VHH binders against Protein leg1b (leg1b). Designs and how they scored, part 34

Target 1, 342 residues: Protein leg1b (leg1b), of Danio rerio (Zebrafish) (Brachydanio rerio) (q4qrf7)
Amino acid sequence: AVVTENGLPIQWRKAPSDLSHLPISNTGVQVNPWVYSQRMTMLKMVINATNAYMSSMGPGEQENPLWSLPLQLGWKLKSGRLADPTPDSSSTCGSEASDPVCISPLSFFGCVNYYLSVLPFLAAVETGVVSSGGHQMLIQVPAEVAQDYCSSYSDCSTKHPNTMAKWHLFFQSLRQVSQSKESDFNKKDSILGLMWAAEEESIQTASGACTERQKLYSSPEVSFQQSSVNLGAFISAAHYHASIERSGKFMSHLPSRVLQEADSPPNIADLSTEENHALYMLSWMNSINQLLGGSLVDLWRKAMCSAQAREKGQAFLDDLILDPKFPGSSLWSIICVMSTSC
Key: E = the ipSAE of ESMFold2; O = the ipSAE of OpenDDE; V2 = 0.75 times the mean of E and O plus 0.25 times the DockQ between their complexes.

## First folded at step 19 (VHH)

Design y06 (from v04, 21 letters changed; framework vhh_7ocj_1; at its last look DockQ between E and O 0.03; V2 from the best seeds 0.00; counts 0 for: pae E 21.3 > 2, placed apart)
Fold by OpenDDE, look of step 20:
Structure y06 (fold): chain B 342 residues (1-342), chain A 119 residues (1-119)
Amino acid sequence: as target 1 above (342 residues)
Amino acid sequence: QVQLVESGGGLVQAGGSLRLSCAASGFIFSYYWMGWYRQAPGKQRELVAEIRTGGSTRYGDFVKGRFTISRGNAKNTVYLQMNSLSVEDTAVYYCAKSSYPSWHQFDYWGQGTQVTVSS
């Protein structure tokens, strides 16, 4: 899949750098996350505001691990996964060619991304990492599916206290960790740990909130959606350093289109070998984990027992997903070996 | 105990071919990256070829399609087929194993085998 434009997330440059263009009401700034550019702006603001704390990640702003979020959003747009999945829908929402580009409330991945964009943004504002200009941020919710979303920091905290708490902790800890006397290696691991704890919880929360939308998709796409959620657990446990480069590379192996009923990885004709492999491996991972009652992820978490182990685990995940020749049949055994090193 | 034993080195004329072998033991062979490095006198050790867990390969810039790294299925052996050898290829060639499954760092090394290419 194409996941970058000129090395940046899809339509990154089209998104304003702040929300100053939005109307301010007596109650606050009204943000519509169902407008693609506004959602991207929220993510952009978070990244820009956190760059100063990410020196342990490596040289340059490109090393900010939060880059995975806008890249994911862009991938979703580019692959058609922000569109209305309803059969024979005449809606142009979620189309790259639309102006403004909107996100369909019926989109599963759009829904998931909501929890990975709005919640961290609100937490960043609440903690003072992102400047609000003294205004409260109010998030617009679609009327038809209002129950699936939250409209403010307070509302989100009420509906999803654990998820918001993790984001709050992440943003609150950035300054402290970055200024600590710890090694860059340890700082990096700590920051990533906090970030992924929040992201993982967001994904879990989203899985519950967005599940009804899966009824609108093909069986293969639903399988992929589930596999993606499962992958989140592995990635999170490994404290994956999701720099713009690493994330981009990883996501480039994700399917470039919505999967149809006839699609069967790894033999989807119009997808690349890399895409087919990634799909297959994700499905395999999820299947095994399900078969084992979640014990695969538990074993993986056990194997990710130290910062050093996690670094190696990241490499393993890259190899697993990105190498079309990786033997999926060895997945469990390899993880077993890894776990014995802890 | 991890053991890497190289063989197949020797003297060859320019334009000739050699096939190096590395017999590996003491670990699950298929889980780790394997590689070939070389070190010429007065030069730094450099990557010749690596083969990843899944079989993907990477080569040094100087290889230019002349060498092929492969794994043997039955004997836990990694091979380096070297064709169109030149005098510049003269070096001690080392077999290497990654320190961790699917990890890019090679921490285990064989004793090396001498490859000498004559003009």
Scores: ipSAE 0.643, ipTM 0.845, lowest interface PAE 0.9, mean pLDDT 95
Fold by ESMFold2, look of step 19:
Structure y06 (fold): chain B 342 residues (1-342), chain A 119 residues (1-119)
Amino acid sequence: as target 1 above (342 residues)
Amino acid sequence: QVQLVESGGGLVQAGGSLRLSCAASGFIFSYYWMGWYRQAPGKQRELVAEIRTGGSTRYGDFVKGRFTISRGNAKNTVYLQMNSLSVEDTAVYYCAKSSYPSWHQFDYWGQGTQVTVSS
C-alpha cells in the first residue's frame, strides 16, 4: 500500500497545525473528528507538542514514536477503510475526492482510529502537553452513534477509565522522563513503554466498542480486523519504535484495499507478495494465540524481558512481517525459543 | 555445543572460484541468521555475506556481485559461492551464527577456512 506523500502521512500538509481555523463558541472549540483533516490536525498537534521530549529516540522529529498514528490514518484512507460499509449507502465518506474528505462513523477502522486520535488528544489537552488556548474541546459526535464515541476527557474517563488513565500517565510523564538523569537508551525504552501501554489499551477498548461495525464486512476483512487488533499486543510488548521510516515500511505491507469474500491469503491475485505475506502472518499469529488461550502473546511478553530483548523483538517483527519468505509454520516454535532466553 | 565447521577453502588462481560450506550443529539452524565474515592478516574482521531466516541476503560492498550466500535448512548448512576471486580476497573465512533468532549480531564463529588467491 501507498502510505506516504513526500515522506509524510497522506494529506498531512492539508491539515492545519492548530485549531485557530475552527468555529469557537462561548462554550469552546467545535472539533469534528469525522472530517479527515481535523482528525489529522489532532494528531499533528500531539506530535508537535511532544517533539521536545523525544530526543532520546534519536536525531530529528521523524523519530517521534507517535508517527505511526497519522500514518495508519493515511493508510486507512488510501485503502478505502474510512468508507461507509453499509450496502446502498449514499455516503461519500472515505473518498479522497470528497470535499471535505470525511470519515464514516460506521467504518470499523475509522472507529478504531477515533480511540487512537481523539482519546490521546483529549488526554494531551487535559495534562497541558497540548495547549487549548484557554478553550474547552467540544468533540462532535453524530447522535445515532453517540453511545460508541465518548466526547470529552470526563466522558472518556468515565466510560474508559483504564484507557484514559494510561494516556494521561504517558503525557504527564514525558517531561520528567525526558529530563531525568537516565541514559538515552533507558529513557527511550521508558517512553515507548508508557506510550504502547496507552496505545494497546486504546486498541483493546476500540475492539469492543467498534465490534458492531464488523457485521457489514466480508469474512476475510473481519479476520484481518481481528488480526490487526492482535498484532497490537506484539508491537506493544516489544516497545516498537515507530518512527516515520519504520512505520512507513511496516504499513506499506498492509493491504491496499478492503478484502472481499473470495480473498484467501496468501493467494490474493491483485495484492502484492508482500501484502499477501503480511495478511497470512497476521492471521497465523491471531489464530495460534486464540487457539491456545493467549499463550502465544504470553510467551512473546516473556521473551520481551529487557530493553535489549525488546530491541531484538522489534527486529524479529520486521523480519516476520517484511520478509515474504519468513517460515510461518515456525512462528510458534521460534517464539518458544526466544522466551527461554529470558 | 554450538559447532560451525567450515570447509572448501584452499589455494586458487586469480579469476577462479571456490565454494565454501559451513556445517552447523547444536542449535535449531532454521531460526537464526547465518553469515560469512573474513579477516586478512593485520586487518579487522568484515562482513562478507549474511542470509536471514527467510532467505533474504546482504553482502559487503567489496563483494560487487561476485559472491552468493545460500542456506540448506534441511542439511543445516550455509554456503558461500565465490567467483572472480582476486588477491584482495585472501583471508580466513569464518562461518557465523546470530546471537538470537532473527537477529543481526553474531556471537558464534567457526575456526575458519583459509582462502588464498595467487597470481
Scores: ipSAE 0.010, ipTM 0.489, lowest interface PAE 9.9, mean pLDDT 90
ESMFold2 (binder alone), look of step 19: mean pLDDT 87; pTM 0.882
OpenDDE, look of step 19: ipSAE 0.005; ipTM 0.229
ESMFold2, look of step 20: ipSAE 0.000; ipTM 0.107
ESMFold2 (binder alone), look of step 20: mean pLDDT 87; pTM 0.883

## First folded at step 20 (VHH)

Design z01 (from y06 with E50T R58N; framework vhh_7ocj_1; at its last look DockQ between E and O 0.03; V2 from the best seeds 0.00; counts 0 for: pae E 19.1 > 2, placed apart)
Fold by OpenDDE, look of step 20:
Structure z01 (fold): chain B 342 residues (1-342), chain A 119 residues (1-119)
Amino acid sequence: as target 1 above (342 residues)
Amino acid sequence: QVQLVESGGGLVQAGGSLRLSCAASGFIFSYYWMGWYRQAPGKQRELVATIRTGGSTNYGDFVKGRFTISRGNAKNTVYLQMNSLSVEDTAVYYCAKSSYPSWHQFDYWGQGTQVTVSS
């Protein structure tokens, strides 16, 4: 899949750097996350505001682990996964050609991304990491899906207290961790741990809120959706350093289009070998985990017992997903061996 | 093409009952909420009832237990049983399909069926 434009997320440059262009009401700034550019702007603001705390990640702003979020959003747009999946839809929403580009409320991945964009943004504003200019941020919620989303920090905190708490803790801790006397290695691991805790919880929350949307997709796409959620657990446990480069590379192996009923990885004709492999491995991982009643993820979590172990785990995940020749059948045995080292 | 065809409307005396039917086609019936709206002359269209695929229902405030919405999955049909009708219930009743499995928004409408309640 195409996941970058000139090394940046899809339509990154088209998104304003701030929300100053939006109308300010007596109650606050009205943000519409269903406008692609506005959602991207929120993510851009978060990344820009956190760069100063991410020196432990490596040299340059590209090392900010939050880059995975706008890259994911871009991938979703490029692959058609922000569009209305209903067969009778006449909407052009979610199309790259639309103006302005919007995100369909019926999109599963758009829904999931909402919890990975709006919630962290609101938390960043609340903690003062992102400047609000003294204004309250109000999030527009489409009427048709109002029950699935929250409209402000307070509302989100009420509806999803655990998820918001984790984001709050992440942003609140950035300054403290970055200024600590810990090694860069430890700082990096700590920051990533906090970030992924919040992301994982967001994904779980989204899974509940967005589940009805899965009914609108093909069986293979639903399988992929589930497999993606499952992958999130593995990535999270490994505190994956999702720099712009690593994330881009990883996501380039994700399917470049919405899967149809007839699609069966690894033998999807119009997808690349890499895409087919990634799909197959994701499905395989999820299937094994399901078969084992969740024990695979549990074992993996156990294996990710130290920063060093997690670094190895990250490399393993890269090999597993990105190498078409990786022996997927060895997944369980490898994880078992890794777990014995903890 | 999405098609909603209402039937069952007509003239009824106050206190009487009617059962409206809506035959749906051209879309995956199980993916969407179905609903009934009504519009009286000179008034805005208002929600009467909605039903989810799982059977959960929502009713307008004026219904007060008098109406029941139900759906037949096998026949792609939604029904509105209306009891204890009053003159105020006189309106064109429209079958509706949601744009999402939600009762909050409906984008597709039938042609409507006239319900007239006489005193």
Scores: ipSAE 0.018, ipTM 0.331, lowest interface PAE 7.8, mean pLDDT 92
Fold by ESMFold2, look of step 20:
Structure z01 (fold): chain B 342 residues (1-342), chain A 119 residues (1-119)
Amino acid sequence: as target 1 above (342 residues)
Amino acid sequence: QVQLVESGGGLVQAGGSLRLSCAASGFIFSYYWMGWYRQAPGKQRELVATIRTGGSTNYGDFVKGRFTISRGNAKNTVYLQMNSLSVEDTAVYYCAKSSYPSWHQFDYWGQGTQVTVSS
């Protein structure tokens, strides 16, 4: 899949760096996360505000681990995953060619991304990491989908207390961890741990809240959607460092279009060898984990017992997903050995 | 929160005129299509008029040039000028906001204002 424009997320440069360009209503700034550029702006504001606390990740702002969020939004746009999945829909949402580009409220990945963009943005504003300029953030939600989305910090905290608590803790802790006496290695692991705990909680919450949208997709696409949620558990346990470069490479192996009923990985003729491999391995990992009642994920989490183990886990995930010749059976063997080492 | 407050309804004799206004708040008014719908007792709501962000308008077939929708973006207000009213125009008139920016579906409604046309 094509996931960057000049080394940055799709349409990154078109998104403003803040919300000051938006009219202010009588109660606050009206933010519409169903306009692609406004959702991207929320993510840009979070990245820009957190860069000061990320020196342990390495030199440069490209090492900020939150880059995975705008990159995945860009991939979703480029692959048609923000579009209305209804057959024969006349909706223009999810079309990259339109300005403004909209996000369909019926899109599964558009729904999941809401929980990975709006919720962290609200937490970042509440903790003061992102400046509101003294204005309330009024998040627009269409009435027909209002039951699926929360629209304020307090509303989100009531509906999804664990998710909001984890994002709040992540943002609240950044300065303290970054300024602590710990080694950069340990600071990096701690920041990544807090970040992934929040991101995984958002993904798990969204997979439940967004479930009804899956009814409109082909069986292969639903399988990919579930496999993507399951992969999140492996990535979070390893405290994966998702710099812009690493995230971009990983996501370039994700499918470049929505899957259709006849698609059967690893043998999808119009997808690359790399895309077919990634789909096959994600499907295999999800199927084995489900067959074992979740024990594959549980063993992986046990194996991720130290910062050193997590670093090895990150390298393994890169090999498993990105190397078409990497044998899938080695995942089980490695998990068993690493689990007994903890 | 989205608020749409209609005003200007009332009793008018057949052949008369009324101007309805809708004060809007809680959203960026200039991004959304606005509209008027009406509902007589026991009937479904039906389209009266819509107006796009660029000023393009659409009308229900029964309007036949008698009504004009307009918007004042600086005042966050949408208007419906109704001329040559007949008894069949008696209904509650609702101001409506599109679900998304520049979108054809309308899912946000005000409380409505009663228009009663006497013969």
Scores: ipSAE 0.000, ipTM 0.115, lowest interface PAE 19.1, mean pLDDT 85
ESMFold2 (binder alone), look of step 20: mean pLDDT 87; pTM 0.886

Design z02 (from y06 with G35S; framework vhh_7ocj_1; at its last look DockQ between E and O 0.01; V2 from the best seeds 0.00; counts 0 for: pae E 16.0 > 2, placed apart)
Fold by OpenDDE, look of step 20:
Structure z02 (fold): chain B 342 residues (1-342), chain A 119 residues (1-119)
Amino acid sequence: as target 1 above (342 residues)
Amino acid sequence: QVQLVESGGGLVQAGGSLRLSCAASGFIFSYYWMSWYRQAPGKQRELVAEIRTGGSTRYGDFVKGRFTISRGNAKNTVYLQMNSLSVEDTAVYYCAKSSYPSWHQFDYWGQGTQVTVSS
């Protein structure tokens, strides 16, 4: 899949750098996350505001691990996964050619991304990392699916206290960790740990809130959705350094279109070898984990027992997903071996 | 205990061929990356070839299609087929194992085998 435009997330440059252009009411700034550019702006603000704390990640702003979020959003747009999945829908929402580009409330991945965009943004504002200009942030929610979303920091905290607490902790801890006397290696691992704890919880929360939307997709796409959620657990446990480069490379192997009923990885004709392999491996990982009652992820978590182990685990995930020749049948055994070192 | 034993080195004329072997033991061979490195006198050790868990390969820039790294099917052995050898290829060649499954860093080394290419 195409996941970057000129080395940046899809339509990154079209998104304003702040929300100053949005209406301000007596109660606050009205943000509509169902407008693609506004959602991207929220993510842009978070990345820009956190760059100063990310020196342990490496040289340059490109090393900010939060780059995975706008890249994911862009991938979803580019691959058609932000569109209305309803059969015979005439809606152009979620189309790259639309102006303004919108996100369908019925989109599964759009729904998941909501919890990975709006919640961290709200937490960043609440903790003072992102400047609000003294205004409260109010999030617009589509009326037809209002029950699946929250409209403010307080509302999100009420509905999803654990998820918001983890984001709050992440942003609140950034300054402290970055200014600590710890090695860059340890700082990096700590920051990533906090970030992925929040992301993982967001994905779990989203899985519950967005599940009904899966009824609108093909069986292969639903399988991919579930496999993606499962992958999140592995990535999170490994504290994956999701720089713009690493994230871009990783996501380039994701499917470039919505899967149809007839699609069967690894033999989807119009997808690349890399895309087919990634799909197959994700499905395989999820299938094994399901078969084993979740013990695969548990074993993986055990294997990720130290910062050093996690670094190696990240490399393993890259090899597993990105190398078309990787033998998936060895996945369980390899993880078993990895876990013995802990 | 991890053991790597290289063989197949020797003297060969320019334009000739050699096949190096590395017998591996003490670990699950297929889970780890294997590599060949070389070190010429007065030069730094450099990567010749790498083979990953799934069989994907990477070569040094100087190889230019002349060498092929492969895994044996029956034995825990990694091979380096070297064709069109030149005097510049004279070095001690080392077999290496990654320290961790699918890890890019090689921490286990064989004793090395001398390859000498004469003009």
Scores: ipSAE 0.541, ipTM 0.814, lowest interface PAE 1.0, mean pLDDT 94
Fold by ESMFold2, look of step 20:
Structure z02 (fold): chain B 342 residues (1-342), chain A 119 residues (1-119)
Amino acid sequence: as target 1 above (342 residues)
Amino acid sequence: QVQLVESGGGLVQAGGSLRLSCAASGFIFSYYWMSWYRQAPGKQRELVAEIRTGGSTRYGDFVKGRFTISRGNAKNTVYLQMNSLSVEDTAVYYCAKSSYPSWHQFDYWGQGTQVTVSS
């Protein structure tokens, strides 16, 4: 899949860096997260505001672990995953050719991304990490789907208290952790732990809220959606450092189109060898975890019991995900060895 | 705050014409699809016309070529030219802004302008 433009997320430069271009009413700024550029602006503002607290990640702004969020939004656009899945829909949402580029509220991945873009943005504004310019944020949500989306910090805190609390804690803690006397190794692990706790909670919340949208997708696409959630549990437990480079490399292996009923990894003719491999690896990780009643991910979580163990877990995930020849059979052996320390 | 203010309604004889205008404020006008709906007493609101950001249009079946929707993006205004009016066109006409860019759902409505066609 194509996931970057000149090393940055798809249409990154078209997205403004602040809210000055948006409609202002007497009560606040009207933000429409169903416009691709406005959702990207929310993510850009969060990344820009957090860069100052990310020195423990390594040199340069490209090491900010939040880069995975606008990269995945760009991949969703390029792969057709922001479109209306309804058969024979006349909607142009989810196409780079649409004017403006928009996100269908019926898209599964657009729905999941809402929980990974709007909710963290609202928390970032509430904690003061992102400046509101003195305006209340008025998040537009269509009435027909309002039950699926909260639209203010207070509304989201009422409907999804754990999710909002975790995003709030992440943003609230950034300055303190970055300024602490801990080693960079421990600061990095702490910041990533807080971030992934919030992202994992958003994904779990979205999996419930967005589930009805899966009915209009093929069985292979729904399986991919489920496998992606399963991988997230491994990534979050390891406090994976998803720099722009690592996120871009992984996402370039993700499928370049929505999967169809006849698609069967690793033998999808119009997808690359790398795309087929990634789909196949995701599928068997999910299948093995399900066969074992969830115990694979539970053992992985147990093995990720210290910062040192998590560093080893990250290296393993790099090999598993990015190396097509890495043997999957080693996953069980590594988990067993690592779990003996916990 | 989104505001849509309709004007140009009134009383007209059958076979006559009216031009409705909708002044929009509080949002980036060129970003959204705009439409006209109407509601006669005892009936549901029904789509009259829709104009998209690229200028393409869609009409309710009852229009049968008599009405034309247009937009002036520089003036933040949507127009409805209504020709060959009949008594069946008597209704309150509402301007609407789409909830999403490039979408058919409309959450924001004006207060409406009355069109009355006399025989």
Scores: ipSAE 0.000, ipTM 0.192, lowest interface PAE 16.0, mean pLDDT 85
ESMFold2 (binder alone), look of step 20: mean pLDDT 88; pTM 0.891

Design z03 (from y06 with R58Y; framework vhh_7ocj_1; at its last look DockQ between E and O 0.01; V2 from the best seeds 0.00; counts 0 for: pae E 23.4 > 2, placed apart)
Fold by ESMFold2, look of step 20:
Formats: structure tokens, C-alpha cells, sequence
Structure z03 (fold): chain B 342 residues (1-342), chain A 119 residues (1-119)
């Protein structure tokens, strides 16, 4: 799929750098995350505010590990995954041609992304990492889906206390870890560990809140959604460092459209060879983990027992993610060696 | 590692009610179909209820509207509310997980919880 515009997320330049153009009332700034540019702006504000604390990731702002989030949102727009999935819907949400570009509240991927955009943004504001100018951020929630979403830091903390606590801890700790006397290697590992713990909790929460939306998608699309979560467990356990470059390369292999009932990877005619290979690899990894009763993921987690072990795990995942061939014997060998070393 | 732990079984008088719970771990709960099966002595396991990822449910014919399956995705728990119990409902009840995401075969089971209905 096409996932960048001049090395940046889809419509990144079109999104304002802050929310200053929105109406401000005595109750606060009214934010509508169902407008694509407003959701992208929240992610832009988080990235810009966290760059100061990311020197341990390497030189330059492109190394900020949070770049994967706006890249994912862009891919979801470009691939039609922000559209209303109901049959015969008249909604234009999820279309790049709409003005403004909107995100359907019924989209599965729009729902999951909410938990990876709005929740971290609210936590970043609450901890002071992102400046609010003294205003509370109030998130518009459509009445017909109000039970699935939350409207403020306080509301989100009440409805999803573990998730909000992990995002709060990440942003709160980011300043302290970046300024500590630890080595850059250990700072990097610690920051990535906190970030992935929060992202994994968001994905777990979203899996619960967004489940009903899956019934309107094809069986191959639902399988893809689930295989992606499985791969995410490996990535998070290794504290994978996703830069804008690495995230962009991986996402370029993701499917450029929503999968249909007749699609069977690796032989989908209107998807590229790379897209077919990525779908096949994801399906194979999920199938192997299920055949082993989840023990592949469990063994991987146990093998990721130290910063040094996680660095080795990241190197293996680079091969898997950036060049999606299936290195099954290498994975088992690495897990075996790492588990005996721990 | 997949773990399914049932609770809430016991002795109940005919006409009574029980609520079974199954705590699940070792997999991403919300992506799998979950179900309840039962097995009386000398009989094969039979499907009591299933609940799918999208929330749709299916019940065995013998349930006749008396049982309700539900899931709490935030707590990784599946429930079976059993009302109007009769002696014929006496069995070991097993929590089950589908083999693959969104798949109709259930190949993973808990240890079971005994339900005994007295007259």
C-alpha cells in the first residue's frame, strides 16, 4: 500500500499543528476525532511534544518511536479501512475526497485507532507533556456509539483505568527516564518498554470495545485483523524500535484495500507480491501460535528477559517485518537459546 | 499458554438457577469464539452454547431458552446463566475456546465444573 507523502503520513501536512482553530468555550476545547485531520493533529501534537525526550533513540526526530501511530492512521485512510462497513451505506466517511475527511464511528479500524490516538493524547495533556493552554480537552462522542468511547481524561480513566494508567505512566516517566543517569541503551529499552505496554493495553481494550464491528467484514479481513494483533505481541515483547522509516517500510507491505470473501493469500490478483507475502506470513504466524496453544508467544515473552535479549529479538523481527519471508527455524532457535540463557 | 478455569458449579434443586464463569488467559480473548459444552456420564460432549466474536449466539436445542451465554471482554471471562434447571441438566460443564480466530471448531477445554440438579 502507499503509506507516505514525501516521507510523512498521509495528509500530514494538511493537518494543523495544534487545535487553536477549534471553538473554545468555558467548558474547554471541543475536539472531534471523527474528523481525520483532528485525529492526525492529536498525534502530531504528541510526536512534536515528545521529541525533546527521545535522544536515546538516536539522532533526529525521525527516530521517535511514536511515528508508527500516524503512519497507521494514514494507511487506514488510504486502504479504505476508515469507511462505514455496512452494506449499502450512503456514508462518504473514509473517502479522501470528502470535505472534511471523516472517520466512520462504525469502522473497526477507526474504533481501534481511537484507543491508540485519543487516549494517549488525553494522557499526554494530563501529564503536561502536551500543552493545553489551560483548557480541558472534551472529545465529541456520537450518541449512537457513546457506550464504546469516552469523552475526557476523567471519563476515559473511569471507563478504562488500566489503559489510561499505562499511558499516564509512559508520559510521566518519559521526562524522568530521559534525564536519568542510565546509559542510552537502557534509557531506550525502558522508554520502549513503557510505550509498548501502553499500546498493548490500548489494543486489548479496543478488542473488547470494537468487537461488534467485526461482523460486517469478510472472513479474510477478520483473520487479517486478528493476525495483526498476534504479530503485535511479538513486537511489544521485544521493545521494538519503530522509526518513521521502519514503520513506513513495513506498512507499505500491508494490503491496499479491505479484503473480500474470495481473497486467499498469497494469491490475491489485485494486491502486489509484497502485500500477498505479508498477508501469508501473518496468517502463518498466527496459525503456528494457535497450533501450539499460544505457547509460541509465551516462549517469546520469556525469551525477552533482558535488554540484551530484546535487542537480539528486535534484529530477528527486523528480518521478519521488513523482508517478510518466514524464518520459522530461526525463530525457534532464537527462543531456545534465549530461554536457556535466562 | 491457554488456560480456561471454570467456576460456579455445584448442587442445585430442580427449578433453580446457577451462573457459571470461565476465566480465560494465554490468548487474546476477544478474537475467539467461546462456548460451553457439557458431558453427562456415558454420553458424548454436546454443545450448550456458543458466542462469536461479533456477539451472535447459538444454543443447543435442549436449552429451550433457559440458558444465556455472555462474555465480558474486559475481564476475559465467559458466562453461562442457567435457569429452570432439571435433573437432566446434571453434567460436567466445560468452557471451550475455538481453535482459530472466528472458527467453528472448539479444540481447547477447561477442566470442567460439576453441576448436579437434585429433585
Amino acid sequence: as target 1 above (342 residues)
Amino acid sequence: QVQLVESGGGLVQAGGSLRLSCAASGFIFSYYWMGWYRQAPGKQRELVAEIRTGGSTYYGDFVKGRFTISRGNAKNTVYLQMNSLSVEDTAVYYCAKSSYPSWHQFDYWGQGTQVTVSS
Scores: ipSAE 0.000, ipTM 0.092, lowest interface PAE 23.4, mean pLDDT 84
Fold by OpenDDE, look of step 20:
Structure z03 (fold): chain B 342 residues (1-342), chain A 119 residues (1-119)
Amino acid sequence: as target 1 above (342 residues)
Amino acid sequence: QVQLVESGGGLVQAGGSLRLSCAASGFIFSYYWMGWYRQAPGKQRELVAEIRTGGSTYYGDFVKGRFTISRGNAKNTVYLQMNSLSVEDTAVYYCAKSSYPSWHQFDYWGQGTQVTVSS
């Protein structure tokens, strides 16, 4: 899949750098996350505001691990996964050609991304990492699916206290960790740990909130959706450093279109070998984990027992997903070996 | 115990070919990256080729398509087919194993085999 434009997330440059153009009511700034550019702007603000704390990630702003979020959003747009999945829908929402580009509230991945965009943004504002200009952030919620979303920091905290708490902790800890006397290696691992704890919880929360939307998709797409959620657990446990480059590379192997009923990885004709492999491996991972009652992820978590182990685990995940020749049949056995080192 | 035993080195004329073998034991062969390094007199050790867990390969810049690394699963052996050898390829060639599955760092080494290319 195409996941970048000129090395940046899809339509990154079209998104304003701040929310100053949005209407301010007596109650606060009205943000519509169902407008693609506004959602991207929220992510942009978070990234820009956190760059100063991410020096342990490596040289340059491109090393900010939060880049995975806008890249993921862009991938969703580019692959058609922000569109209305309803059969025979006449809606142009979620189309790259639309103006403005919107996100369908019925989109599963749009829904998931909501929890990975709005919640961290609100937490960043609440903790003072992102400047609000003294205004409360109010998030517009589609009326038809209002139950699936939250409209403010307080509302989100009420509905999803654990998820918001983890984001709050992440943003609150950034300054402290970055200014600590720890090695860059340890700082990096700590920051990533906090970030992924929040992201993982967001994904879990989203999985619950967005589940009904899966009924609108093909079986293969639903499988992929579930597999993606499962992957989140592995990536999170490994404290994956999701820089622009690494995230871009990883996501480039994700399917470039919505899967249809006839699609069967790894033999989808119009997808690349890399995409087919990634799909197959994700499905395989999820299947095994399900078959084992979650024991695969548990074993993986056990194997990710140290910063050093996690670094190696990241490399393993890269090979697993990105190498079309990686033997999926060895997945469990390899993880077993990895776990013995802890 | 991890063992890496190289063979196949020797004297060859420029333009000739050699096939190096590395017999591996003491670990799950298919889980780890395998590689070939070389060290010429007075020079640093350099990567010649690596084969990853999934079978993907990477070569040093100087290889330019002349060498091929492969894995024999049945015998836990990694091979380096070297064609179109030049005098500059003269070195001790070392078989290497990664320290961790699907990890790029090599920490196990064979004893090395001498490759000498004559003009």
Scores: ipSAE 0.590, ipTM 0.831, lowest interface PAE 1.0, mean pLDDT 95
ESMFold2 (binder alone), look of step 20: mean pLDDT 86; pTM 0.875

